# Ledger of designs, part 1: VHH binders against Protein HEAT-INDUCED TAS1 TARGET 1 (HTT1)

No score or structure here was measured in a lab: all are predicted.

Target 1, 277 residues: Protein HEAT-INDUCED TAS1 TARGET 1 (HTT1), of Arabidopsis thaliana (Mouse-ear cress) (q8lfw5)
Amino acid sequence: MESLLECFAITDGKCHPDCLKANNEQEDYDACQSAALVAVSLISSARVIFKIDSKYTEYSPQYLVDNVGKEEVEGEMDQPSCQYTVGNLLSYLVENVWTKKEVRQREMDQQRREFTVKDCFEFAFKKGLPRNGHWAHVGCIFPVPPFACQIPRVPMKGEVIEAANVSEALKLGMQQPAAARLHLFSPEFDLVGEGIYDGPSGNETRYVGLRDVLMVEAEKIKGETVFTVQICYKKKTSFVKVSTRSMILPLNGDDESQVTEPACLLVDFCIPRFSIN
Positions, changes and structure headers below are counted from each chain's first letter, unless a header gives other numbers; antibody chains aren't numbered by Kabat.
F is the ipSAE of ESMFold2-Fast. E and O are both the ipSAE of ESMFold2, at different seeds. Each is the mean of both directions, binder to target and target to binder. V2 is 0.75 times the mean of E and O plus 0.25 times the DockQ between their complexes.
Where letters were taken out, [cut] stands.
Atom coordinates printed by the task and the answers are left out, and those that the model quotes come from them; centres of patches stay.

## First folded at step 2 (VHH; from p10 with S106R)

Design p10r
Fold by ESMFold2, look of step 2:
Structure p10r (fold): chain B 277 residues (1-277), chain A 124 residues (1-124)
Amino acid sequence: as target 1 above (277 residues)
Amino acid sequence: QVQLVESGGGMVQPGGSLRLSCAASGFTFSDYAMSWVRRAPGKGPEWVSTISGSGGYTSYADSVKGRFTISRDNAKNTLYLQMNSLKPEDTALYYCAKRTGYFSWRPSSAFDYWGQGTQVTVSS
């Protein structure tokens, strides 16, 4: 069975080129910025740091993309096609992978659900995660198979720990890398270089939105606490120093009648805290 | 007030082992990530390894992965580097270095303080 599972991971644990190309045709979808990629990176890191995994183990971000937010339908597990067998795997490959041209656009549009890094952690604690090689690319350009719930997963138990402010976020970051979200403004973010990103600075500032980031470093610069985050934006992964000052942000999130109040550029800090059993 | 004192260097044959120590004082040791950095003769500094303040996260340069192990004892304010399977290319002056910030989970060349170094020589 392991050999057949390798049909899903044809690019050394990276996204299949066709999946990456299809996803890049949609302006709002970016695999580097997805909550799933951040969540898997933090889970892998935390499991090594706290000695739950003996070595760095890569888990599937695509499994999270395919499954977070979905309810299981009662009775589906009793059907013959829902059993995890070599025959059902081969039939799925023939029907959906090797003859893909007609159905897949409808199924791929289901991948645009919004979910957070916290949602990904909660899902992983409830359902576990498969290793990247066991689930890579299946849901990216192919429909999720009916036997997906029986594909091997590593069970995980724990809880999400959040930080309400910069001081609490510092303490979490000393234990392990943390997730956060960053308010992006154009052109300021594109121009930051090696400096400190301070957010909006003028009349021609445009709010781009929130992006999931990895908080990996903290230091004091000129009396101010500064976080360094890893971010993927416009298909480039980089490290950016970010101000932690509270300020009025001109947000354009069209949730209707949005009011602006003092906020930091980095929000929604969290980490996965694993438990035994 | 900040003081870093390395020890444990010496001469060893290829394939041998050494354990370096660094005694730290003058700061709250457990609050800071610590690193080992080395300088080979005629070359600039090369980052070797970093360990978080708690000791829970470690990282290594590719050239030493699988051979070197960084560790710390926060009760004794001491940083260690276990070096196994030593090669002539590992010959260098090894420094203990204090990180510049509260934490860092990535490689960095920025350090506040350095020790005086301990010489490691790998020679037939």
Scores: ipSAE 0.308, ipTM 0.634, lowest interface PAE 1.4, mean pLDDT 76
Fold by ESMFold2 at other seeds, look of step 2:
Structure p10r (fold): chain B 277 residues (1-277), chain A 124 residues (1-124)
Amino acid sequence: as target 1 above (277 residues)
Amino acid sequence: QVQLVESGGGMVQPGGSLRLSCAASGFTFSDYAMSWVRRAPGKGPEWVSTISGSGGYTSYADSVKGRFTISRDNAKNTLYLQMNSLKPEDTALYYCAKRTGYFSWRPSSAFDYWGQGTQVTVSS
């Protein structure tokens, strides 16, 4: 099987030209890609911190993008076309990688439903993850080979631990880096610089949406707890200090569905807590 | 009155070992992450290692991974750095530093207080 994995790895850097072109033309933000990238970063970090991996090991975010939310199909793995064989691999490569087959861009988020970083952790604990390089690059839309379910995966055992509030989020962050989602408002976020991002502040505020972030620091500044998050926004990765104060958020909606309760800019705190076998 | 007092430095040959200690007082030691930072001759400060308040989580600069081990004894309010397989480039003044706030997984976070430092010299 190692020989077949080497053949698949050779094509790893040779995604179909139309798929590579479509990926370069996709929207700047992809929620599934964002969640998958944060999830694998945290899994890699936690596994080193708790000495489950002896060194930092990269896992495939593309496997998460391709598979989270899909139903298991009864008996599919036993079909001849789904077996991990030299013949099936060559057929896939000829048909989909080396024949210049035309590729239509697809919106995988809408086709497979959206998922969160928490969903990625739960999937990883259930199914394991392949190492990066054993699965196609993030954002490739080209058809997944029928035998992909047999590609080796690192098994992972654990559970998702969530925090309901800032105090609990502090406790999670003291153990390991944590995931969260950040409510982004324009222009406030674009103008924060070295300061503390404290959300909407005026009549010209526009809600951008939620973004997955890595919570990497917490400190007390002028009596207020402030988290520092790592965020990729407009294709730039940066560190931003974020206020933890509760506030009324002007989110998109109608009067019937508007949120009237105070909320924080950071929500959905979680970590992957691994078990030791 | 926060005080951080380093000890355990000295001269050692390449491949040798040293154990640094830092006695802390004037604050609740177990509540804060602690770090070792070093300053080599003619260079600016370089972060070496950080340990969480509980002692359960540690991180290291790439230059020292696998050779240095940070630890703490919260009952004795003492931070340690075990340095093995020392190299000439490890020669520096080593500082014990108290971090600001609750935690940091970044090497570039600000520090509130520093000790006076203890000299480590690795030479033949």
Scores: ipSAE 0.293, ipTM 0.615, lowest interface PAE 1.7, mean pLDDT 76

## First folded at step 4 (VHH)

Design fx21
Fold by ESMFold2 at other seeds, look of step 6:
Parts: sequence; C-alpha cells; structure tokens
Structure fx21 (fold): chain B 277 residues (1-277), chain A 123 residues (1-123)
Amino acid sequence: as target 1 above (277 residues)
Amino acid sequence: EVKLVESGGGLVQPGGSLRLSCAASGFTFSDYAMGWYRQTPGKQRDLVADITSGGYTKYGDSVKGRFTISRDNTKNTVYLQMNSLKPEDTAVYYCAKRTGYFSWRPSSAFDYWGQGTQVTVSS
C-alpha cells in the first residue's frame, strides 16, 4: 500500500508525468492515450495490492498506445528484421531523433485507432507489458522499434472483471481501484469544486463526452452512495465525488451518443483480475 | 463525534498472543473501513491490517499469516488477533477509521485515529 500511496502522491493534484507528456504533445483529448494511462495505473496498483509485484512497478502506457487495437499480424515480431543488431539500433535512433517526425507519427496513429481500458487489459493479459523505462528509454513514442520482439515484457495472466451496477462496482472497488468512464457536462464539471458532481443541471449544459477515470473511494453521503474518481481533464488531475443515481442524460446532436434511456454518470466499471503464480 | 478506544495491549513473551480491540462510536460503523497501524518512536506508521466495510482484509508483509483482523458490526468493534509475536512487533498500535466503504487514496485514507495501545514483546 505504500507503493499505491506513492503512485497517487506522484500525481499531487497534477497529471501523471506520462499523462502530462501525452497531453502536451497532443494538446487535445486523446481517448487511446487516456485509456492506456488509466490501464497502466490500475495494473501497477493491482499487482502491488495482490503482491504479484513486490514493489510499485511502472509499466509502459506508450507500448499500449503503439500496439493495442491493431490487427494481429502473425509475424510482426517474427519478421526477418526482428534480430537485434547495432545497425538496426542505430537506424532506429537516427530516424526517431527528429522531433517533427515523431509528432506527425503520433497524430496519424491517433486518427486510426480507438480502444478502451478493457482492451488494454485484454492486450496486457495476452502479450504482457514492458516496464516503462524499457520502452520509453528508446525515445520513440509511436514507431515500433525493429528490436521490439527483444524488449523484455512482464508476462501477465488474468481476466477482466466488469460491473453492471453500483452494487457490483462497490464490490470491485473494495478489492482494488477500478476503471470507469464518466459522462462529462460543461459547465457543471468545471464548477464542481469540492462538491458532488451530479451531471447536467440546466438549459446551457453541453455534453463533453466520456472520460476514463479511476474509481478510488466510495462513501455514503446523506443516504446515497458516492464514488470518488481520479480524472485527468484539461491537463489537471483531480479527485471528484460523483453521484451514482440513474438519470436521463441530455446528449444533443445526431450522433449515436444521443441517449434517451436512464444511465448513470459512471459507466463501464472494470478491473484487471490477475492470476497468482 | 467520532471515538475510537483501543484496548488489549501489554507485555508478552516472544511466541505469545495478544488480542487488541477497538470500540467505535459516533458514526455508522458498518459504512466504514477500519484498520490497525503500528509505530515505533521516530518512525512512520506501518500498516498492520485493514478491513473494508464488506469484510475484505489486507495485511502488512511482516504480519501476514500471524495476525488476523476482524470486525463485529453488532458491537461496533474491530479486533486484531496477534499470534506468534516477535520482538519486532513491539510498537504502539493504533485503530483508524477510513473515510468510507473503502479508500485507495494516499492523502485522504483516514479521518480519525485512536490514542494507541502499547504492545511490547521481549524476553
């Protein structure tokens, strides 16, 4: 738990360093980077809580961004150029020292792929994850290095456990922090402060969209269950108390996100459940 | 008004047992996670055990298998059964109330602590 405390203390009211780097380089919300950052945080936390890792271990969110959601190519890491050579390493480093090239590659990959936190967990259970220093150390955020098959990955075995309602979500949260997605409305979310975010409140409400969050607390306030979530939004990490009541959400426009049936502000609860040994 | 009153500390020989109790009042006990921490002078408090409102337990590495946390919601009491005590278990043991059913936050984990009870393990 000291490792989990260290993780949340590192944010210290600000976004995680990897989250800040991604936001600064992209300048707008990126669903894939958001999902990867939440997934890595939960994997690191769960592995310490269940003593799979002896101490807090950071895993690479960039590896998830680079690899989740792509079609499985049988020989992608078995290609003839998979072997580690000085030439391959030097070529990779020279090519990816250029800042402009890295920025454009990230923009292209963002436009091609969307995936969820659940997708990240499933990928991690199938392929494992490298530690953050191993992947980030080569300095290439998007292009898969020619030696990617040789970068050590920590194998991970487990399954994704989901919750369909508040009662189930409470049970998941008692075991470990959980992922969820939060329906954001402006200006209500920006104005919540220390109160309870209870969604849309008037005619000037604008739907912002869904955001990945970490559900980290649950308490009863005035007879109602309230979850506290950690969210990185507009380059700021904060803890927000969120109402769990069901309501009709006013989604405007002609897209498929216009929902007319009751929903909670928090949806898509899940955790990674690791197999031990 | 929250009150946490620890009892059951004392002097014991290595290999012995003690049972700590923490009587709680001033809040709806069954809605809150509870825990035990310990501290030696000049050091930070260490997790001994905690228990969620739903009864899930967690233990510090050095006490796993030897200590058992439990709760009785009818008596508003949390217990720590300490078996196979070792000299390194010597510390002041504190009962603590968490802020809700559970909390994984480092900065808001506890909103009240008891006064502590001394446990001394020596020959």
Scores: ipSAE 0.510, ipTM 0.675, lowest interface PAE 0.8, mean pLDDT 76
Fold by ESMFold2, look of step 5:
Structure fx21 (fold): chain B 277 residues (1-277), chain A 123 residues (1-123)
Amino acid sequence: as target 1 above (277 residues)
Amino acid sequence: EVKLVESGGGLVQPGGSLRLSCAASGFTFSDYAMGWYRQTPGKQRDLVADITSGGYTKYGDSVKGRFTISRDNTKNTVYLQMNSLKPEDTAVYYCAKRTGYFSWRPSSAFDYWGQGTQVTVSS
């Protein structure tokens, strides 16, 4: 049985080549994958900072992508296909790992699931998270094994703490890295370099959308609070300084439908706060 | 003008203790994270301890459990309590003013650092 388990273990951290090719042909942005990646990074960081984990432990973002927002099926844990047996392992390996599959068979269901970093934290507090080695591939349309219910998960207890404004967000960031969402405008974001991203600059500005980010640094520059965020955009991970001033954002570009009140470029600040019991 | 003045260094036997102090002036102390770094000759500067403006701390791996960073915003002072000292702790210790309120990155920009204080652990 150990040799069969070794075959299964080689899929840890790797997508099937056909899934990888299909993912590279999709858009560069997947909101669910982005939220899951930010969430596990913050969970790992917070657990080390508050000494819940003795060393940095990677948790599975793929488990979040596969499971957040899905309805639980009563009695699923007792079904024969959910048992961790040699027969079920072999069936999974033959069907999904050792044979090639048509990429179209791995298409997503018609409903597009969308969830936030907050949803990921709430899910983790309710269900726990497996370590990355136990639920390895991210964004791959690889069928979860039926015996996934038997894969070990680290239980987690806590709550989500949110900030309503920049002052509160600063206080959260002093405790641990925080999640946020950033309003992106083109071409301004692409041109920011080492400067401060201050959003739309007028003509030819186009709203790209919201992106999940990690707030990791805050400083006062010329009397103003500036946050540094880590962001993955166009497959590049970088650190960007972001203005915290309120402004009217043209979220539809040339559409007259606009936000009628000032907003910040960074919104939806939150952290996972773990319980000590 | 920003000024950081370290004190409390010296010679100590293995297993002993020292408390370093860093008196800060010339800026709004409570707005900035502060830290202690150390350097042995020929090596890069290592993080010893950081403390955010809100009082949250982080430590280098080699000093966890032995060293404690603290700050007193009423006295504009950062402290490093060093217990159970080892010969490997021998270095010049620098107080540093960070560029902002906090940083969770492994390395971030300094705004200013002091001239350092020598700590020597030998029998």
Scores: ipSAE 0.498, ipTM 0.676, lowest interface PAE 0.9, mean pLDDT 77

## First folded at step 6 (VHH; from fx21 with R98G T99R)

Design g2
Fold by ESMFold2 at other seeds, look of step 6:
Structure g2 (fold): chain B 277 residues (1-277), chain A 123 residues (1-123)
Amino acid sequence: as target 1 above (277 residues)
Amino acid sequence: EVKLVESGGGLVQPGGSLRLSCAASGFTFSDYAMGWYRQTPGKQRDLVADITSGGYTKYGDSVKGRFTISRDNTKNTVYLQMNSLKPEDTAVYYCAKGRGYFSWRPSSAFDYWGQGTQVTVSS
């Protein structure tokens, strides 16, 4: 079974050329991939920090993309095609990966589901996660194989801890990196460089939306608390300092539906808190 | 001005113990992570331990299980308890002030250092 797992892991990097091309030409934002990537980063980090994993272990974000929010099908595990065998793996690859028509369907199905980093943590606590390489690479749009229920997964137990404000978020961040979502404005975000991202700067600003981020540092600059977040934007990963000031955010690019209450650029802070066995 | 004053260094036999203290002033101590680094001549400073403003700790691999960092925010002091000392622990130990509350990035964000205190472990 370990040999079969190694065979499956080797084929993870052999996506159909059209799938690789489609993935590279996707829009800069995919909410499912973004949440899954943040979630596995935090899970890997927390498990090392709290000595649950003895060394840094990568888990599969694609497993989250493929499975979070899907209903379980009764009796699926008992079917012959659901056995994790070399034959079923090869049949899956021939029928689904190497046929052009079915590639587009999987991408469309995944874009119909939206889920958050919190949803990913809850899924991981309920179902566990396979290690990276035991499942398809992030961005592969092929159908979930019928034998997915038999892929070995690392069980995980815990709860999601959320923070309602900056003070609570600081306490979470001192224990481990935290997830958050960032209100992005163009062109301000593209221009921030090594400075502090302060959000919108005038009537020429455009609201891009919320993006999942990893909060990894906090510091005080000129009396203001500033968080440093890791963000993947336009397929580039960077670290950005973000202001925690309350402000009125123009969340509608058409100058309508403006938020009338002060808000922060960073919202929805959470961490995965793992249980001891 | 920021001021970090280390104390508690000295000569100790292998297997012995020593406690370093660092008295801090000139800044709001509770807003900052603190750390201990050590340096042997000709080498870069190595992380020994650091502690966030909220009391969460990290340790260098060579000192895990032997050294303990702690802080007392009422006395503006950070401590390094050093047990089971080895000759390779011989170095100048520096107290360090972070730029902020915590960091999970590989690069340290420490922006001020004390003058150091010598620790020598020899028979």
Scores: ipSAE 0.584, ipTM 0.743, lowest interface PAE 0.7, mean pLDDT 78
Fold by ESMFold2, look of step 7:
Structure g2 (fold): chain B 277 residues (1-277), chain A 123 residues (1-123)
Amino acid sequence: as target 1 above (277 residues)
Amino acid sequence: EVKLVESGGGLVQPGGSLRLSCAASGFTFSDYAMGWYRQTPGKQRDLVADITSGGYTKYGDSVKGRFTISRDNTKNTVYLQMNSLKPEDTAVYYCAKGRGYFSWRPSSAFDYWGQGTQVTVSS
């Protein structure tokens, strides 16, 4: 079985030429990939911090991308095509990687499935996660192989802990790195540099959307709490200081008739809290 | 003016114990993480332990189970209880002030150090 798992890993990244072309044309941002990457980073970190893993262990973000939100099919495990065999692996590779693809349609279907970091944690606690080497993504192949249900997974027990406000988020961040989502405005975010990102500032502001981030530091600057987050934006990973003040956010652009309650730039704080048993 | 004053170092036999103290002034102590680093001549400073403003602790692999960091916000003091001391623990120990409440970034976690206190473990 270990040899078969290694064969799956060896095909990692080898895609049909049409799939490679479509992937290269994909936008720099993928919400499902973003959430999965943040989730596995936090799971790996927490498991080392709380001594559940003896060393830093990388889990598969692609398993999350492929499986979160999909309903389990009763009885599918017993089908011949669901068995993890060399024949089924080869059939999958021939049919989906090497021979035929409608890559644009499959990528559009993938992009329409949205899930959050919280969803990824809940999935991991329900189903476990394979180690990165054992769930070797075959590149840009969708759908998921029928035998995917039989690839070994590390079981995980725990719960998602959320923070409702800045004070609670501080407490979570002291225990371990935390996930959050950042309301991102252009051009303000592109111009922040080493300063504090304060969100929208005028008529030229455009709302970009929410981005998953890792909250890694907190400090008090001039009496106010400022979080530092790690973010990947336009394929560049950086650390940005973010204001925690409440403000009215123009999420619908310049529509002055839209009134919302004050909100913070950082929302949806959460961590995975593992149980010992 | 940030000031960190370490005390409690000295000579001790293997297997012995020491308690280091670091008195802090010139900043709002309870808003900052604190830590202890150590350095042997000719080598890099190594993290021994740190403690967030809220009291969560982290330890270097070589000292876990033997050393305990704690803080007293009413006395603006951070402590390092060192038990089961080994000759490898011989070093200058530095108290460190964090940049804020907590940090998970090693390169930016601490921005000020004291002058250090010598700990020597030998017969």
Scores: ipSAE 0.719, ipTM 0.858, lowest interface PAE 0.6, mean pLDDT 80

## First folded at step 7 (VHH)

Design j1
Fold by ESMFold2, look of step 7:
Structure j1 (fold): chain B 277 residues (1-277), chain A 122 residues (1-122)
Amino acid sequence: as target 1 above (277 residues)
Amino acid sequence: EVKLVESGGGLVQPGGSLRLSCAASGFTFSDYAMGWYRQTPGKQRDLVADITSGGYTYYGDSVKGRFTISRDNTKNTVYLQMNSLKPEDTAVYYCAKGRGYFSWRPSAFDYWGQGTQVTVSS
């Protein structure tokens, strides 16, 4: 079975031309892909740190993109087309990946689903995750294969642990890298360089939105706690130091939706905590 | 001015024990992760163990179960208890200070003591 799954891994590096065109027109930011990528990175990290995996193992973010929030249909696993066989795999690859003549274009109006990193962790604890080589086509639009329910998944048990404040977030970060979301303001974020991102600074500030980040470091600078996060923004991955002080954030939106209470630039801290049994 | 002073090294026979100490000054000790590294001549420094400001500990595979890192924030001291010593543990052991409370990045430790020699042989 591992030999059969290697056929899928090979196609992951050589996308269909129509898939490459669709991917090139994708927005610079996709919240579901962002959440899935952060989630699998943290799951991989935590499983090595706590010695559940003997080596760093990559899990499939595309599986999360394809399945989080979707209702499971009873009985579909009994159909012949849903069986994980060499014939069904090859038919899927020929029909959808390797031939223009038999490729059915994925629906361009596929409903965009919204989910968070926390949703991804909860899903992984409920359903498990396949390794990246077994389900690997993030960024390409392919129909979900009928036999997808039978692709092997690594079972995972655990819980999502959240932090309500900076002190709790520090404790989580000492155990493993943590997920968070960052309020981005332009031009301040684009100009931060090696400094500390302090959020909005004037009347030319524009709220960009929330972005999923990996919190990987914390230090005290001039008496204040500062977190370092890894973020992908405008297709560039970087490390940014972020202030943890409470402030009034001028979030873009209707006046009634604007936050009038103090908040932090980093919110929604969480980690996946694995259990052995 | 940051200062790290290691002590407790020496010569022991295989199977023996040593306890290393590192006295720290020049910074707020409880705000920083601390670690122990070791180096054999001509080789890179290798992580032995580290401990976050909050007391979470991590060990290199070759020392897991034999070595214990600990800290005493009232004495500004980090320790390395080394049990069941092997000839492969022979090295200079360095105390290291982290950049902050914790780091999961490759450059987590950026200040070093002068080191203390540990030699395991008969």
Scores: ipSAE 0.720, ipTM 0.863, lowest interface PAE 0.6, mean pLDDT 79
Fold by ESMFold2 at other seeds, look of step 8:
Formats: structure tokens, C-alpha cells, sequence
Structure j1 (fold): chain B 277 residues (1-277), chain A 122 residues (1-122)
């Protein structure tokens, strides 16, 4: 397996030129990369907090992006194309890295998947994760080599624990950082600075969507619980204080007709709880 | 005004026990995580233990199994029970107040008391 890692180093981590063009046309937000990054951050944190890893160990978010949601093919590990051989490695490199191969946008759209941080945790518990340096990235949309199934993965055992409300989320956050999703509204989120993000505030509010976040802190401000989350938004990572007030959210950007029950700006709290066996 | 007053420090022989107390005032104690840090001369303050507002506890590696942090929200007091003391535990011990219920961010504690000296020597 050492030779496999050396072959990926030979590619120098550079993307195929056609892949670079496609990447430059990618929107500011990629839900799969966001979920994967939050998931590996929490897995790394939880494993060191609970002394499963002796030191902070980085796991591959790209492995999650490449594999979550894909059905495992029975017997795939035994197929000739799955085995690590010089021929299989060379065929992959010739077809995908060393030759001029144009990647069409339409084929990229067919391969895009949606998954959540919870899906990433469940995948990690089922399949394990490689360390970040062991899953060399050759491009944003290149097919994963068939023999990638032999790259070493750290086995992980556990379950996903969810919270249904702020009180339960607070208890999860006291044990470890927690994943959540944040309802973003423009321009309010862009203008929050160091204040408290309170969501929609007027007629010109536009719903941006949900974003995966790390809940890392909680405090009481003026009698209300406020969570601090780490968020990557417009390629910038920052910490934002978020109101936990229940409110009617105008999730239809130009039509509010389908909002029927109060919700919080932060939803879908969960943590990975690892087992010791 | 936030005030943290440590007490219970002193001189103790190796293998002995000592219990530190920290009386807190000037804030709603039950809404805040509390902690104990220690500092030896010429070194940075190190985490000894902390406890969230909900009672979850965390310990530095060198003290786990020997020290116990606890809190009494009715008395606005946080405690550090130190057992099996060693000469390397000699330090000034500081009570610390967190920013809220819990924090996993750097600089999670924003206020310290004046400290109490613990000396472990024969």
C-alpha cells in the first residue's frame, strides 16, 4: 500500500485541467463537502475527548464525499479490478490523470449526491474512515479507483445521538461539540458581525438555505440560551452566536405560504457516540 | 462584579490529600461552567479539571483518577478534591469561570481568581 500512496504523490495533487475549470464554476456552497468536513471534525474531536485516539487524528472528508450513499457491490473486494496491482494502478492513472480527458458538466450532475452529517456518521460506523493523508485526492470529480477499497481505514463503532430540542442539544454540547444545521437568511447573516444572529428581520429577507455547523459553545444572554456555531460560509470559517428562539421561518424566499409551525434557526442536532469494544 | 475566591491550599506530604474550594459571586453560578487551572513558575497555566453547568466533568491527563471536580449550585461553590498528591502537583491553583454553559473553543474561561498555593513536599 505504500506504493499506492507514492503514486498519488506523483500526481502532485493537481487536478485535471478540465476538472479545474469545472471546479471554478462550482457554487460557493457544496453541501456534500460541508457535511463531510463537519463530520470528520466531530469524529476527530470526539475520539480524542473520549480517549479513543491518543492524539488528534485527522480523517478524510474526501473519502466521505466520494463514498457516502454508494451501494456496496457484493464481491467487489475480490474482483480483479479491485485488487492492488501495477496494472490496475497504471490503467487508472492513464485513463484519469495522464491523458487529456474532458469531464462533462452533465455527467457531474448525475454523480452528485446529497447526504447529511448524520449519514456521514452512520457510514463511518459501518465502513470506517482512512486518515486524511491516506486518501490522496486526484481531482474534484475523478472516478474513485476500483482498488481504493484496499486503502487502510480506521474501524469505528458507535451510534448517532440526536437532540429534539434546545435542552437536549445543550446536554449533547456539554459532552462534545455537536453537529447542527442553520437556517440562513440574507442579508441578516452577512450583517451579524459579533452580534447574535436572529434570522429573518423584514420584507427584504431572502432564504439562503441550510448550512452544516459545529455547535461549540452555549451561554445565556438576556435570559435566553444562545449557541455559538462554527460555520464555513462564502469560503470563510467563522464563529457566530445564534438565537435559539422558536419562530415562524419564511423558508419560501418569495412566498411564505407553507410555513405552519414554529422552528428554531438551529435544527438537526447530533453527535457521534463511539463504543468501546 | 465577578469574584472568585479560592481556599484550601497549603503544604502537604506526598501521597496526601487536599480539598480546594472556590466561592463565586457576581453572576448566576448555575449558568456557567467552572474550572481549575494550575501554574508553576515559568510555565503556562494548565487545565486541571473543568465542569459544565450541567455537571459533566473533564480532567487533564496528569490528574485523571486522582482529582475530582464537583460543584454545589446552592452554595455557588466549585471544589477540587486532590488525592494521591505528588511533588509535581505543586503549583498555584486558580478557579476559573467559563463564558457560559460550556465551551469547546480556545480560551473557554474568561475570568480567574487570585489563586491558592498548593505545595507537595516531604
Amino acid sequence: as target 1 above (277 residues)
Amino acid sequence: EVKLVESGGGLVQPGGSLRLSCAASGFTFSDYAMGWYRQTPGKQRDLVADITSGGYTYYGDSVKGRFTISRDNTKNTVYLQMNSLKPEDTAVYYCAKGRGYFSWRPSAFDYWGQGTQVTVSS
Scores: ipSAE 0.712, ipTM 0.859, lowest interface PAE 0.6, mean pLDDT 78

